# Designs tried in a protein design chat: VH-VL binders against p39960r1967to2165. Part 26

Target 1, 199 residues: p39960r1967to2165
Amino acid sequence: VPLEDVCERENTLIPTIVVKLLEEIELRGLDEVGLYRIPGSIGSINALKNAFDEEGATDNSFTLEDDRWFEVNAIAGCFKMYLRELPDSLFSHAMVNDFTDLAIKYKAHAMVNEEYKRMMNELLQKLPTCYYQTLKRIVFHLNKVHQHVVNNKMDASNLAIVFSMSFINQEDLANSMGSRLGAVQTILQDFIKNPNDYF
Below, E stands for the ipSAE of ESMFold2; O stands for the ipSAE of ESMFold2 at other seeds; V2 stands for 0.75 times the mean of E and O plus 0.25 times the DockQ between their complexes.

## First folded at step 13 (VH-VL)

Design V1 (framework fv_fasinumab; at its last look DockQ between E and O 0.63; V2 from the best seeds 0.00; counts 0 for: pae E 9.9 > 2)
Fold by ESMFold2, look of step 13:
Structure V1 (fold): chain C 199 residues (1-199), chain A 121 residues (1-121), chain B 107 residues (1-107)
Amino acid sequence: as target 1 above (199 residues)
Amino acid sequence: QVQLVQSGAEVKKPGASVKVSCKVSGYSFTSYWIHWVRQAPGKGLEWMGRIDPSDSYTNYAQKFQGRVTMTEDTSTDTAYMELTSLRSEDTAVYYCARLPYSDWYDEFDYWGQGTLVTVSS
Amino acid sequence: DIQMTQSPSSLSASAGDRVTITCRASQDISSYLAWYQQKPGKAPKRLIYGASTLQSGVPSRFSGSGSGTEFTLTISSLQPEDLASYYCQQYNNWPLTFGQGTKVEIK
C-alpha cells in the first residue's frame, strides 16, 4: 500500500506503524548491540507484522510493551520489513533519480558542500508532505541510533548501508546500479549525521 | 594516467591579453570541472574560476569578473583561460587543476605544470 | 568571500621536530578544509581533506584537526623532504579560498 494512501486512510502525516515501531526502539533499543544489523527471530517479526495487520493500525490502545514483543531486534526487523514492502521508496519513485544524480555529481567533485546542501534541500521541499515527514521522522530516529554508537556499534555509515536497500527500486538493483546504491548510502549518511542541515 | 599539460611561458605588455591552454588526458574531459589558480612570485595561491567542459558553464572569482574568460574545446580535450587588460600585478604562474571538493570519497587533485606570465613594459 | 589566515607565515625547524601550522577561517566552514603542500618549483599537492582525513599515499606523520573556524596541520617528526610551503584551503563556499601560506624550512 502506497505511503500516501496509508497516511490518508489514517488521517496522519506519518504512518502509525512507523511511529509506534520507532518510539519503542527509541524507548528500549538504542543501546542494543548491532541494532538494525543483527536480525530478530523470524517468528517474532512475523507475529508482530500480523498483529499490526490485524489489530494495530486502527487501535489506539495497541502497544508494543506487551511481553510478546520483548525482542528489540524483532521490532527493528519489522520496521525494515515495512519499508521493504512499501511499493515506493521514501525518495518517491518520481524523484529517486533526482536525489541520486545530485549525490553522484557531488561525489565527482562538481560542486562544493554549500551548493550540494542547497540543492538537496530544494529536492526535499518538492516531496509530498507525507514522504517528507516520514523521512524526517526516520532520519532523526537514525541520528539518535548514531548518537548511541558507543554501545550499539551502529554509526551513520553502518545505518546508511543497512537502509540503502529500502530507498532504491528492486529493478534498479537487478540492473546492477552500483553507483546509485552508493549515492543513496552517501545521502543517508549525511542526513543521519547532519539532520539539522536538511530538516 | 591523468595529466594536465599547459602552454609555455609568455611575456606581455600592460594592457595586452594572454590565453593559456591546458590539455588533459587520462580521463573523460567532460566529467570534471577545470579550475584556474594563479600564484604571484613569492605569494600564495589565488583561485580565479572554474569551467564545466560538458556545457561551458563558468564561475569566476569576483576580482577577475569582466577580465577573465574560460573556455574549452572538447574535440582536443583542452581548456583555455584568457585574461585581458593585463597589469603588472597579473605577473604570476597560472595553473589549471582538477580539484576535489567532496570529503565523502578519497580523490586526488591534479595540476598542470604551471605557465609563467610576465607583464612588463 | 571566506578569508583564510595562516600562522605562522614562515618557520624554521630541525629534522625530527614537531611542527604545527594553524589556519583560521573568517566564518564557520564546518570541516570542509584541505591542506596542500607545495615543494619548491612544483605544483601544489593535497595532503589532507575534511580537516583531518589523510590523502592516500601521504605519510602518517602528517595530521590535521579542527572544525568550524580554527584548524591545525601537524608534522609529528619533520623530514628533509617536508621542505615546502603549506596552504589551507576551504571548500565550503564559492569562491574557493586559500590561506596565504606557511613556508617551512629545515635548519
Scores: ipSAE 0.006, ipTM 0.553, lowest interface PAE 9.9, mean pLDDT 85
Fold by ESMFold2 at other seeds, look of step 13:
Structure V1 (fold): chain C 199 residues (1-199), chain A 121 residues (1-121), chain B 107 residues (1-107)
Amino acid sequence: as target 1 above (199 residues)
Amino acid sequence: QVQLVQSGAEVKKPGASVKVSCKVSGYSFTSYWIHWVRQAPGKGLEWMGRIDPSDSYTNYAQKFQGRVTMTEDTSTDTAYMELTSLRSEDTAVYYCARLPYSDWYDEFDYWGQGTLVTVSS
Amino acid sequence: DIQMTQSPSSLSASAGDRVTITCRASQDISSYLAWYQQKPGKAPKRLIYGASTLQSGVPSRFSGSGSGTEFTLTISSLQPEDLASYYCQQYNNWPLTFGQGTKVEIK
């Protein structure tokens, strides 16, 4: 289900499932070694996904305070699965090349950092509101994970690699393999390290 | 292999102009910007401006705007810097350089040998 | 323009000494700072970029640290060939600007 349709249906700026999953990880998972790298059990991931599909879509009383959801890596896995299953990436199909072209140009020494930040902010402001707000929530979450790197062993570069495919659709991968995937990783790493420069 | 070779030292009177050349070799001249940086005797480095040899786009430090002109000749792979209305405080070594700005991958800076321009009455 | 202020302006140290040079930016430049070495009569050479990343081929006795407005270059064990002037340079904004330099002499 498209991100805009979810947000319209819920009358929210960020999908409720994203907020609930990220809040739980921030509450009890930030120091988990290998967070987002070590897989949760598939059974727990699927159970949680099904619980959101059956109970959490319209029921604000749905909670993750339950023995079924004890495993932080299952919650993290559910979040990654949600992003992978979106029909469009958070950079959008229409704008992915604009984002990656800017990063490639900056890497090629065609601009200084101030110019790159200014132009990146202009691109971010062109995203639909639900894309921007959801991206912002995720970036600040990943910044928190990065800040706990001493304990969790997941720095910004590792997180950027893990999430890069979740921010670009399969069609974009087929058309943009290599340089564009690398550009997405670079953009995400910079967002995660410096979220206040962009959001 | 990459080399930037500059023209020789010059002595000028106040009010004159100087044009320093910078011939590059060992890379595609139009693929990188050329920067000009000067250094007064016993003093630090001062960025003057840059030129893109592919389309002649230039960007000058405000201090030199109106007095400096940077050009190129792609047939000889040579960049030029001309400074007009010379004053005694323009006495300096003038460098051309290829400077990296991105820290996302490792690249080297490359500098010319410098050209001493002396402005004396 | 971003002003870059170095300290000290000069120093004299013995071989083997640890030396530290500081550089302050007049505004936040994140980590977009380079350190250059200039030996007498020669053009500058970049030692460090990104505040802390050592250029390939530069001896490991050189290191850099800092972010925002405060940066340091450290030479852990000064060698005779390190006789030079050292400059910080920001590349966050145009125009590119350099510090005034620090002249390092061996006693």
Scores: ipSAE 0.006, ipTM 0.538, lowest interface PAE 9.4, mean pLDDT 85
ESMFold2 (binder alone), look of step 13: mean pLDDT 92; pTM 0.931

Design V2 (framework fv_fasinumab; at its last look DockQ between E and O 0.33; V2 from the best seeds 0.00; counts 0 for: pae O 15.3 > 2, grease 19.1 > 18.9)
Fold by ESMFold2, look of step 13:
Structure V2 (fold): chain C 199 residues (1-199), chain A 121 residues (1-121), chain B 107 residues (1-107)
Amino acid sequence: as target 1 above (199 residues)
Amino acid sequence: QVQLVQSGAEVKKPGASVKVSCKVSGYSFTSYWIHWVRQAPGKGLEWMGRIDPSDSYTNYAQKFQGRVTMTEDTSTDTAYMELTSLRSEDTAVYYCARLPYSDWYDEFDYWGQGTLVTVSS
Amino acid sequence: DIQMTQSPSSLSASAGDRVTITCRASQGIRNYLAWYQQKPGKAPKRLIYGASTLQSGVPSRFSGSGSGTEFTLTISSLQPEDLASYYCQQYNNWPLTFGQGTKVEIK
């Protein structure tokens, strides 16, 4: 289901599933070694996804405070799966090439850092509100994970690699994986390290 | 190998103009900015500006606004810097450079050999 | 414009000495600072970027430190081939600006 449709149906700026998953990871997972890198059990991931699809859609009080969801890597896996399954990436289909073209130019040293940040902020302001607010929530979450790197061993670079595949659609991946994937990694790493520069 | 080759030394009178060329080889000319940096005799380095050869976008140091024009010719992979209304204070070696400033890549800076411009009455 | 101030303007030291050059920015530039070496009659060459990351092929006797407004280049054991002028350069803001330089000579 498209991100805008979810936010409209829930009357929210950010999908409820995103908020609940990230809050739980922030509550008990920030010091997990290899968070987002070490997989949770696929059975637990699928069970959590099904619970959200069946229980979360009809019960606003649905919570992850349940012994079924003790494995933090399963919660992290469910979040990654949610992002991968979105019909449109958080940069939106309309704008994903604008974002990645800007980062490619920056990586090629065709742009000073101050200019890159200005133009990136202009692109962010063009996103639909729910895309912007959801991206903002995720970026600040990943910044918190990055701040716990001494314990979890997941710095901004590692996190950018892990999440970059969630921003490249299947067709673009087949045609230009190397250049556009690297561009997404550059964008995400900078967002994660410096979220207040953008949000 | 990446190479930036500049035009030869020039002697000019006050009030004249100079146009220094910088021919690039060994990489895609339109993929990187060309910076211009000058150095007066016995003095330090002074950034003058840069050009993006892909779209001719330029940034100039405020000191040179109105006197400097940076251009490119993508058919010859050549960048140009023109400085007008020359004064004796403009006597310097003028460098073109591809300057890396990204923390995420281990890239080298590449410089032209320098072009001495002497302004004398 | 961000003013970059180096000290000392020149120094003379013996082979094997530890030398330290400092660079101060007039406002915060995070770690967007590079150090350049320029030998007489030659174009500059970048030694360090990101305040502390050595360019590939630069000897490990060179090191950089600092962030914000205060930065240091250190040569742990000065060698004859290190005779040069050294410049800091910020790349946080336009225009790019260099320090005035530090001339290093061996006694």
Scores: ipSAE 0.000, ipTM 0.468, lowest interface PAE 14.4, mean pLDDT 85
Fold by ESMFold2 at other seeds, look of step 13:
Structure V2 (fold): chain C 199 residues (1-199), chain A 121 residues (1-121), chain B 107 residues (1-107)
Amino acid sequence: as target 1 above (199 residues)
Amino acid sequence: QVQLVQSGAEVKKPGASVKVSCKVSGYSFTSYWIHWVRQAPGKGLEWMGRIDPSDSYTNYAQKFQGRVTMTEDTSTDTAYMELTSLRSEDTAVYYCARLPYSDWYDEFDYWGQGTLVTVSS
Amino acid sequence: DIQMTQSPSSLSASAGDRVTITCRASQGIRNYLAWYQQKPGKAPKRLIYGASTLQSGVPSRFSGSGSGTEFTLTISSLQPEDLASYYCQQYNNWPLTFGQGTKVEIK
């Protein structure tokens, strides 16, 4: 289901599943070693995903306060799965090349850092509101994970690698031949380290 | 082989305009910015501005804001610089260039041959 | 705009001499400083970037140093083919700005 359809159906700026998963990880998972890198059990991940698909669509009060959801890595896995299964990435299919072309030019040193930030902010302003707000929520979440790196061992570069595949779908990956994946990693690492420069 | 080939010399009267062209070959035109730099006779180099050929984004030195327009034609891989309200002080050689800003890679700068614009009554 | 000031404006030296050219920025530019050489009648050519990194193919007699606001280009043993004007250029901020140039002549 497209992101904007979820936000319209829920009358929200950010999908409820995203908020609930991220809040739970922020509550009890920020110090878990290998958060987002160590997989949860696939059975627990699928069970949680199915519970949201069946119960969350009809009951906005669905809660993660349940002994079934004790495993933080399953909650993290469910979040990663949700992003990967979106029919369109948070950069949108229409704009993903605009984002990645800008980062490629910056990596090739075809612009100074201040200009890169200004042009990136212009691109972010063009995103639909639900894409922008969801991206913002995720970036600030990952910044919190990064701030806990002493305990969780997940710095911004590791997080950027893990999440880059969620911002580039099968079609975009096949078109990029790898350079766009590296560009997404560069964008995400900078967002995670410096969220206030962009959001 | 990267080449930037500019249009020929021009003689203009004060108050006129000039449009200098810069045809690019040997690399992807939309992947790099084109800079414009001028040099008055016997004087130093002066950066005028730049254009991103992929989306026509421009950035001009404040001294030229309001008088300069940089454009591109991606069908011919050609960049243009137009300077209006010419004065005798605008007599210079005008260069287009692909300038690197690399701390990490040994990338070369590439320059056009220069276009002399003479402004005289 | 960041003003770049070179010294001297010109110099004349013999082949084999050690030559130094200085460049001062009006504010800090870290190491985002390039040196360009322009031979008579030709377009400029970059010699050094990052304040001290030699462009490929540039003779090892050229070297650069400095950071922040003070920078130096050195030619350890001047050669006849080094007759040119030399420019520093900062790329820390827009607009890009050049020093006024130093004309080097062989006596």
Scores: ipSAE 0.005, ipTM 0.445, lowest interface PAE 15.3, mean pLDDT 84
ESMFold2 (binder alone), look of step 13: mean pLDDT 92; pTM 0.930

Design V3 (framework fv_fasinumab; at its last look DockQ between E and O 0.77; V2 from the best seeds 0.00; counts 0 for: pae O 9.7 > 2)
Fold by ESMFold2 at other seeds, look of step 13:
Structure V3 (fold): chain C 199 residues (1-199), chain A 121 residues (1-121), chain B 107 residues (1-107)
Amino acid sequence: as target 1 above (199 residues)
Amino acid sequence: QVQLVQSGAEVKKPGASVKVSCKVSGYSFTSYWIHWVRQAPGKGLEWMGRIDPSDSYTNYAQKFQGRVTMTEDTSTDTAYMELTSLRSEDTAVYYCARLPYSKWYDEFDYWGQGTLVTVSS
Amino acid sequence: DIQMTQSPSSLSASAGDRVTITCRASQDISSYLAWYQQKPGKAPKRLIYDASTLQSGVPSRFSGSGSGTEFTLTISSLQPEDLASYYCQQYNNWPLTFGQGTKVEIK
């Protein structure tokens, strides 16, 4: 289901599933060694996803305070699956090349950071509101994960690699494989390390 | 492998102009900016400006606006820096350089050997 | 322009000493700071970028720290070949600016 449709149906700026998954990870998962890298069981991931699709849509009291959801890596896996399965990535099909062209130029021509940040902020302002707000929520979450690197061993570079495939959908990946994926990693690493520069 | 080779030392009178050359080899000339940095004797480093050899786009430090011109010749893979209305304070070693700005990759800086320009009457 | 102020302007130390050079930016530059070494008669060479990341091939006795406006370069055990001038350089904004330099001499 398209991100805009979810947010309109829920009358929210960020999908409820994203908020609940990230809040739970922030509550009890930030110090989990290998968070987002070590997989949860696929059965638990699918069960959680199905519970959100069925219970979360019709029961506003649905919570992750349940013994069914004890496994932090399953919660993290469900979040990653949600992002990967969005019909359009958070950079949007319309704008993914604009974002990645900026990063490629920064890498290749040694554009100074101020110019890169200014132009990146201009692109971010062109995203639909729900894309921007959801991206913002995710970036601040990943920054918190990065801040716990002493315990969880997941720094911004690791997180950028893990999430790069989730920020570019299959069609965009096929059109941009390699150079565009590296650019996404560059963008995400910078967002995660310096979220206040962009959001 | 990457090499930046500059023209030889120059002695100029006040009010003259100087044009320093910087020939590159070992990489694609149009793929990277060329920066110009100078250093007065016994003093620190001062960035003067940069040029993108792919389209001749330039940025100059405000201090040098109106006196500096940076150009390139892609047929010879050579960058140029011209400084006009020379003063004794312009006596310096002038470097061309390929300077990295990306924080994501371990990129090396590459410098020319430097060109001493002496301005004296 | 972002002004970069180094201290001290010069120092003399013995081989094996720990040496610390500081650099202050006139405004927040996050971690977009490099340290350059320039040996007498030579072009500069970058030692550290992103405030704390060592350039490949730089000895591990060199380290950098700091963010925002305050940065340090540390040489944990000074060696004779470390005789040089050291410059911080910000790359957050145009124009690129360098500190005035710190000359390190070995007693």
Scores: ipSAE 0.006, ipTM 0.544, lowest interface PAE 9.7, mean pLDDT 86
Fold by ESMFold2, look of step 13:
Structure V3 (fold): chain C 199 residues (1-199), chain A 121 residues (1-121), chain B 107 residues (1-107)
Amino acid sequence: as target 1 above (199 residues)
Amino acid sequence: QVQLVQSGAEVKKPGASVKVSCKVSGYSFTSYWIHWVRQAPGKGLEWMGRIDPSDSYTNYAQKFQGRVTMTEDTSTDTAYMELTSLRSEDTAVYYCARLPYSKWYDEFDYWGQGTLVTVSS
Amino acid sequence: DIQMTQSPSSLSASAGDRVTITCRASQDISSYLAWYQQKPGKAPKRLIYDASTLQSGVPSRFSGSGSGTEFTLTISSLQPEDLASYYCQQYNNWPLTFGQGTKVEIK
């Protein structure tokens, strides 16, 4: 289901599943060694996904404060799976080349940081509101994970690698032969290290 | 392998102009900007400006505005820097360079060998 | 234009000494600061970018630190081949600007 449709139906700026998953990870998972790197059990991930699909639809008081959801890596895995299964990535299919072309130009074809930040902010402002707000929520979450690197061993570079596939869809990846994946990693690392420059 | 090869040393009189060439090889000329940096004898490095060979877009340091012109010839993969109304204080080694700007990739800087321009009567 | 001010303008130290060079920017440039080494008669060579990241092939005795407006280049154990002039250079905004340089001499 497209991100815009979810937010419209929920009357929210950010999908409820994203907010609940990230809040739980921020509550009890920020110091988990290898967070987002170490997989959770697939059975727990699928059970959580099914619970959101079934119980969340019938009860808006649904919570992750339940013994069924003890495994932080399963919550993290569910979040990653949600992002991978979106029909359109958070850079949107319409704009992913604009984002990645800017990053490629910044590195290879000459642009100083002030120009890059200004143009990146212009692109971000063109995203639909729910894309922008969801991306913002995720970036600040990953910045918090990065801030706990002494305990969790997940710095901005590691997080950028892990999440890069979630920000570019399979069709765009295949068309680029992987060159745009490196650009996405560059963009995400900068966002995670410097969220206030962009959001 | 990336190479920037500059034209030879020049001696000029005050009031003349000089045009230094920089031929590149080993990469796509239009994919990277060319910077010009000079260094007076015994002095520090001074950025003069840059050119994007893909569209001839230029930026010049304010000190040189009105006296410097940077151009390119994509048929010969050569960048040029022309400095007019020469004065004795323009005596310097002039470098062309491809300078990296990203903090996320380990890309090397590449410099020409330098061109000594001497301005004397 | 962002003014880059280096200190000291020159220094003389013995082999094995720890030396430090300071660079101050006239405004916040975050970490967009490079350090260049220029040996006599040669073109400059980048040693450090992003304030603290060593260029590939640069000896580990070189290190950089700082952010915002204050930056430091350190040579932990000065070697004879480190005789050179050192320049900081900002790339946060146009125009690119260099510090005035620091000449390092071996006693």
Scores: ipSAE 0.012, ipTM 0.550, lowest interface PAE 8.7, mean pLDDT 86
ESMFold2 (binder alone), look of step 13: mean pLDDT 91; pTM 0.915

Design W1 (framework fv_reozalimab_arm2; at its last look DockQ between E and O 0.03; V2 from the best seeds 0.00; counts 0 for: pae E 21.0 > 2, placed apart)
Fold by ESMFold2, look of step 13:
Structure W1 (fold): chain C 199 residues (1-199), chain A 121 residues (1-121), chain B 110 residues (1-110)
Amino acid sequence: as target 1 above (199 residues)
Amino acid sequence: QVQLVQSGAEVKKPGSSVKVSCKASGYSFTSYWISWVRQAPGQGLEWMGYIDPSDSYTNYAQKFQGRVTITADKSTSTAYMELSSLRSEDTAVYYCARLFYSDWYDEFDYWGQGTTVTVSS
Amino acid sequence: QSVLTQPPSASGTPGQRVTISCSGSSSNIGSNYVNWYQQLPGTAPKLLIYSNNQRPSGVPDRFSGSKSGTSASLAISGLQSEDEADYYCAAWDDSLSGPVFGGGIKLTVL
């Protein structure tokens, strides 16, 4: 289900599933060693996904306080799966190459940091509102995870690597392997370390 | 905030020329193209041409080739459109618009307020 | 005559869904993305939809675009009085090496 359709159906700027999953991870998971790197049990991940699909995505009262959802890595796994299964990445099919071309040029030292940040901000402003607000929520969440690196061992670089595959869809991956993936990692690392420069 | 501010209205005689300015602010002037679009009274939008301010590359619509000249001054972040050999049918509102140059962008995302040019005997 | 063809007018009542159309050719809409511009009375055009179906920041999600073959459509859900405006489709034309516009469609909210 496209992100905009979910936000329209729920009358929200950010999908309810994203908010619920990230809030729970922020409540009790920020100090988990290997958060987002260590997989949760697949049975728990699928059970949580099914619960959201059947009762939680459209019901504001749905909560993760249930003992079924004790495993933080299953909650994190469900979130990663949600992102990877979106029909369009948060950079959008239309704009993924514009984001990544900019980062490739910056990585090749073909533009200065001030110009890179200015143009990145202009691209972010062209995203549909639901994409922008969801991306913003995720980036600030990952910044919180990064701030807990002493305990969880997941700094911005590690998080950028983990999430880069979730921000590039199958079509773009087939056409953009290597340089595009590295560009996404560069973008995400900078967003996670310096969220207020962009959001 | 991106803004394009155009020069004021002009009244011209047939056979003369007009030069309209478009001052850009709120972005890196050389990172985007500037396009000129006009609208005759009660009519639709008509593209005239564009310029890449970084190297002054221009492309003009065939209808205006030979009469239009588009320039840019990087030091003042200002684009100009000059239309020569004016006719009464050139009476229109002239807009500048920002064109983001990339494989993914061919849209005019910011527009100036418009400059009314009246060509009258 | 405009290169892209739009009906000259359309109308609807508040709350209605209205669809307005745009027809082109293989050298423009058939090969390239479609953009839509809204022009409120007495104002400059404003980008409403780009890349067939993308909404820039600040455009309500009740505006949506689509493309099929050499034709494009703009749909407005939950029509409001503020939507009364002229709407232009646009696309790059490969033969002209530049953008082309529809003739505009005046949407009246009854």
Scores: ipSAE 0.000, ipTM 0.406, lowest interface PAE 21.0, mean pLDDT 84
Fold by ESMFold2 at other seeds, look of step 13:
Structure W1 (fold): chain C 199 residues (1-199), chain A 121 residues (1-121), chain B 110 residues (1-110)
Amino acid sequence: as target 1 above (199 residues)
Amino acid sequence: QVQLVQSGAEVKKPGSSVKVSCKASGYSFTSYWISWVRQAPGQGLEWMGYIDPSDSYTNYAQKFQGRVTITADKSTSTAYMELSSLRSEDTAVYYCARLFYSDWYDEFDYWGQGTTVTVSS
Amino acid sequence: QSVLTQPPSASGTPGQRVTISCSGSSSNIGSNYVNWYQQLPGTAPKLLIYSNNQRPSGVPDRFSGSKSGTSASLAISGLQSEDEADYYCAAWDDSLSGPVFGGGIKLTVL
C-alpha cells in the first residue's frame, strides 16, 4: 500500500486514514500523559487497523466517532503502526539518504543553521506532493503535541525519537543506533520545534 | 558512542544498603528510560525496575517493591539504583541498561559493564 | 522461574544450524516484539535481535529471529566457536508494565 497509490485512489493529497487518526488525537488526546510513548491496548490497535483495512477501503464516510475507539493510546498506536508499515518512508527511499546526509553534516558543525534550513527546504520541495503534504500534516500535529508538553510530558525531543524509527529503512534501523537514526531524530526535532521554518 | 559506565564493585553486610551509579553518555539522557537488571551467580537475568529520567517516573518489579529505589540526575546524566535491607541472595551482578520504550520498540540496546555486589555475613 | 520459557541448554558443532525456542503468553510475546540478547562468558548481555527478526549493526546474518503466536525462535546457522554463550529472549509484558526475560539457554559449541 504505497502512499502515492493511496492518495491517487482516494483523490486526496493526504491519506484519509492519517487525517482521521490525527484529527481524533487532536480532538481528545493532546493532554494524554505519555501520548505516543505509552502503548495502547494491542487488541484495540489491531481492531482499528482491521477496520481501516476493510471498512475504510469500502466506506468513504468511515469515522472514529464510535464507542469502539475510546482509547486515545490505541488510536496513536494505530497511527504509528500505519507509518511503520508503509512500504516507503515519508522521506522516500529515493531521498532518505539526501535528508540524513544533510543532517549529519549539520550535526558535525560543517554548516551554519541558515544554510541547513535553506538546503533542507530544497530537499522538501523535491518530495512528491503526497509525501510533502502528508509530512507537513504530521509535523504540525506533532508541534501541537509538543506545545502541550506540560500536560502530556512529550516534548519535541521525545517525539523525534519515537517517530524516527518510522522514517528510517530497516537496514539503518538494524545498525546499533547508527548515525542515520540520529540524523532523522535531528531533522524531526527541528521540524517539530520550528515547523514554520520548513512548511 | 552510547556508553553506560557503572560504579565499582561493592562488598556489603546483610541489612545494609547499596547504591549503584550508571553514568550515561553519547545520547540525550532524558530521551530514553534506564532499567536495572541483576544476575545472581550462575543464574539468569532478572528485571528490577526502570526510570524515565525526564520526569522521574518509576516502575518496580513486585519482588523488589519497597526495597529498591531508582533515581536519575539530569544534570550529570546519571541514574542510580539503591537496594536496601540486603540479604545474601542479593549477591549478584547489577546492570543498568538503556530501555528504548515505545509501543513497538521494547529493547535494551546498550548495557553497562555491570557492578558486582557481594553480600556476606 | 522466568516468565518466558526457554530450554536450559543446547549444543552443536561448527557449521551446524541450531534453533533456540522461547515460549510466552498473549500478554507478552503475543502482543509485543521479541528481543534476543547474547551474553558471552564474563561479559554484559548484548542486543542480538530486536523487533522479532532485526539485527543490530555488527550482528552477522547467520543469526535470525522469528515469532509465531506466543512463541519465538532464534536460529544460528553456520555455528562458530565464538557463538558459545547464553541466549535470552525478552519481551514487554502488558500486565506487568515492564520487560520479562526467558530463563536463558546455554549454547555449547563442541
Scores: ipSAE 0.000, ipTM 0.462, lowest interface PAE 13.4, mean pLDDT 84
ESMFold2 (binder alone), look of step 13: mean pLDDT 92; pTM 0.939

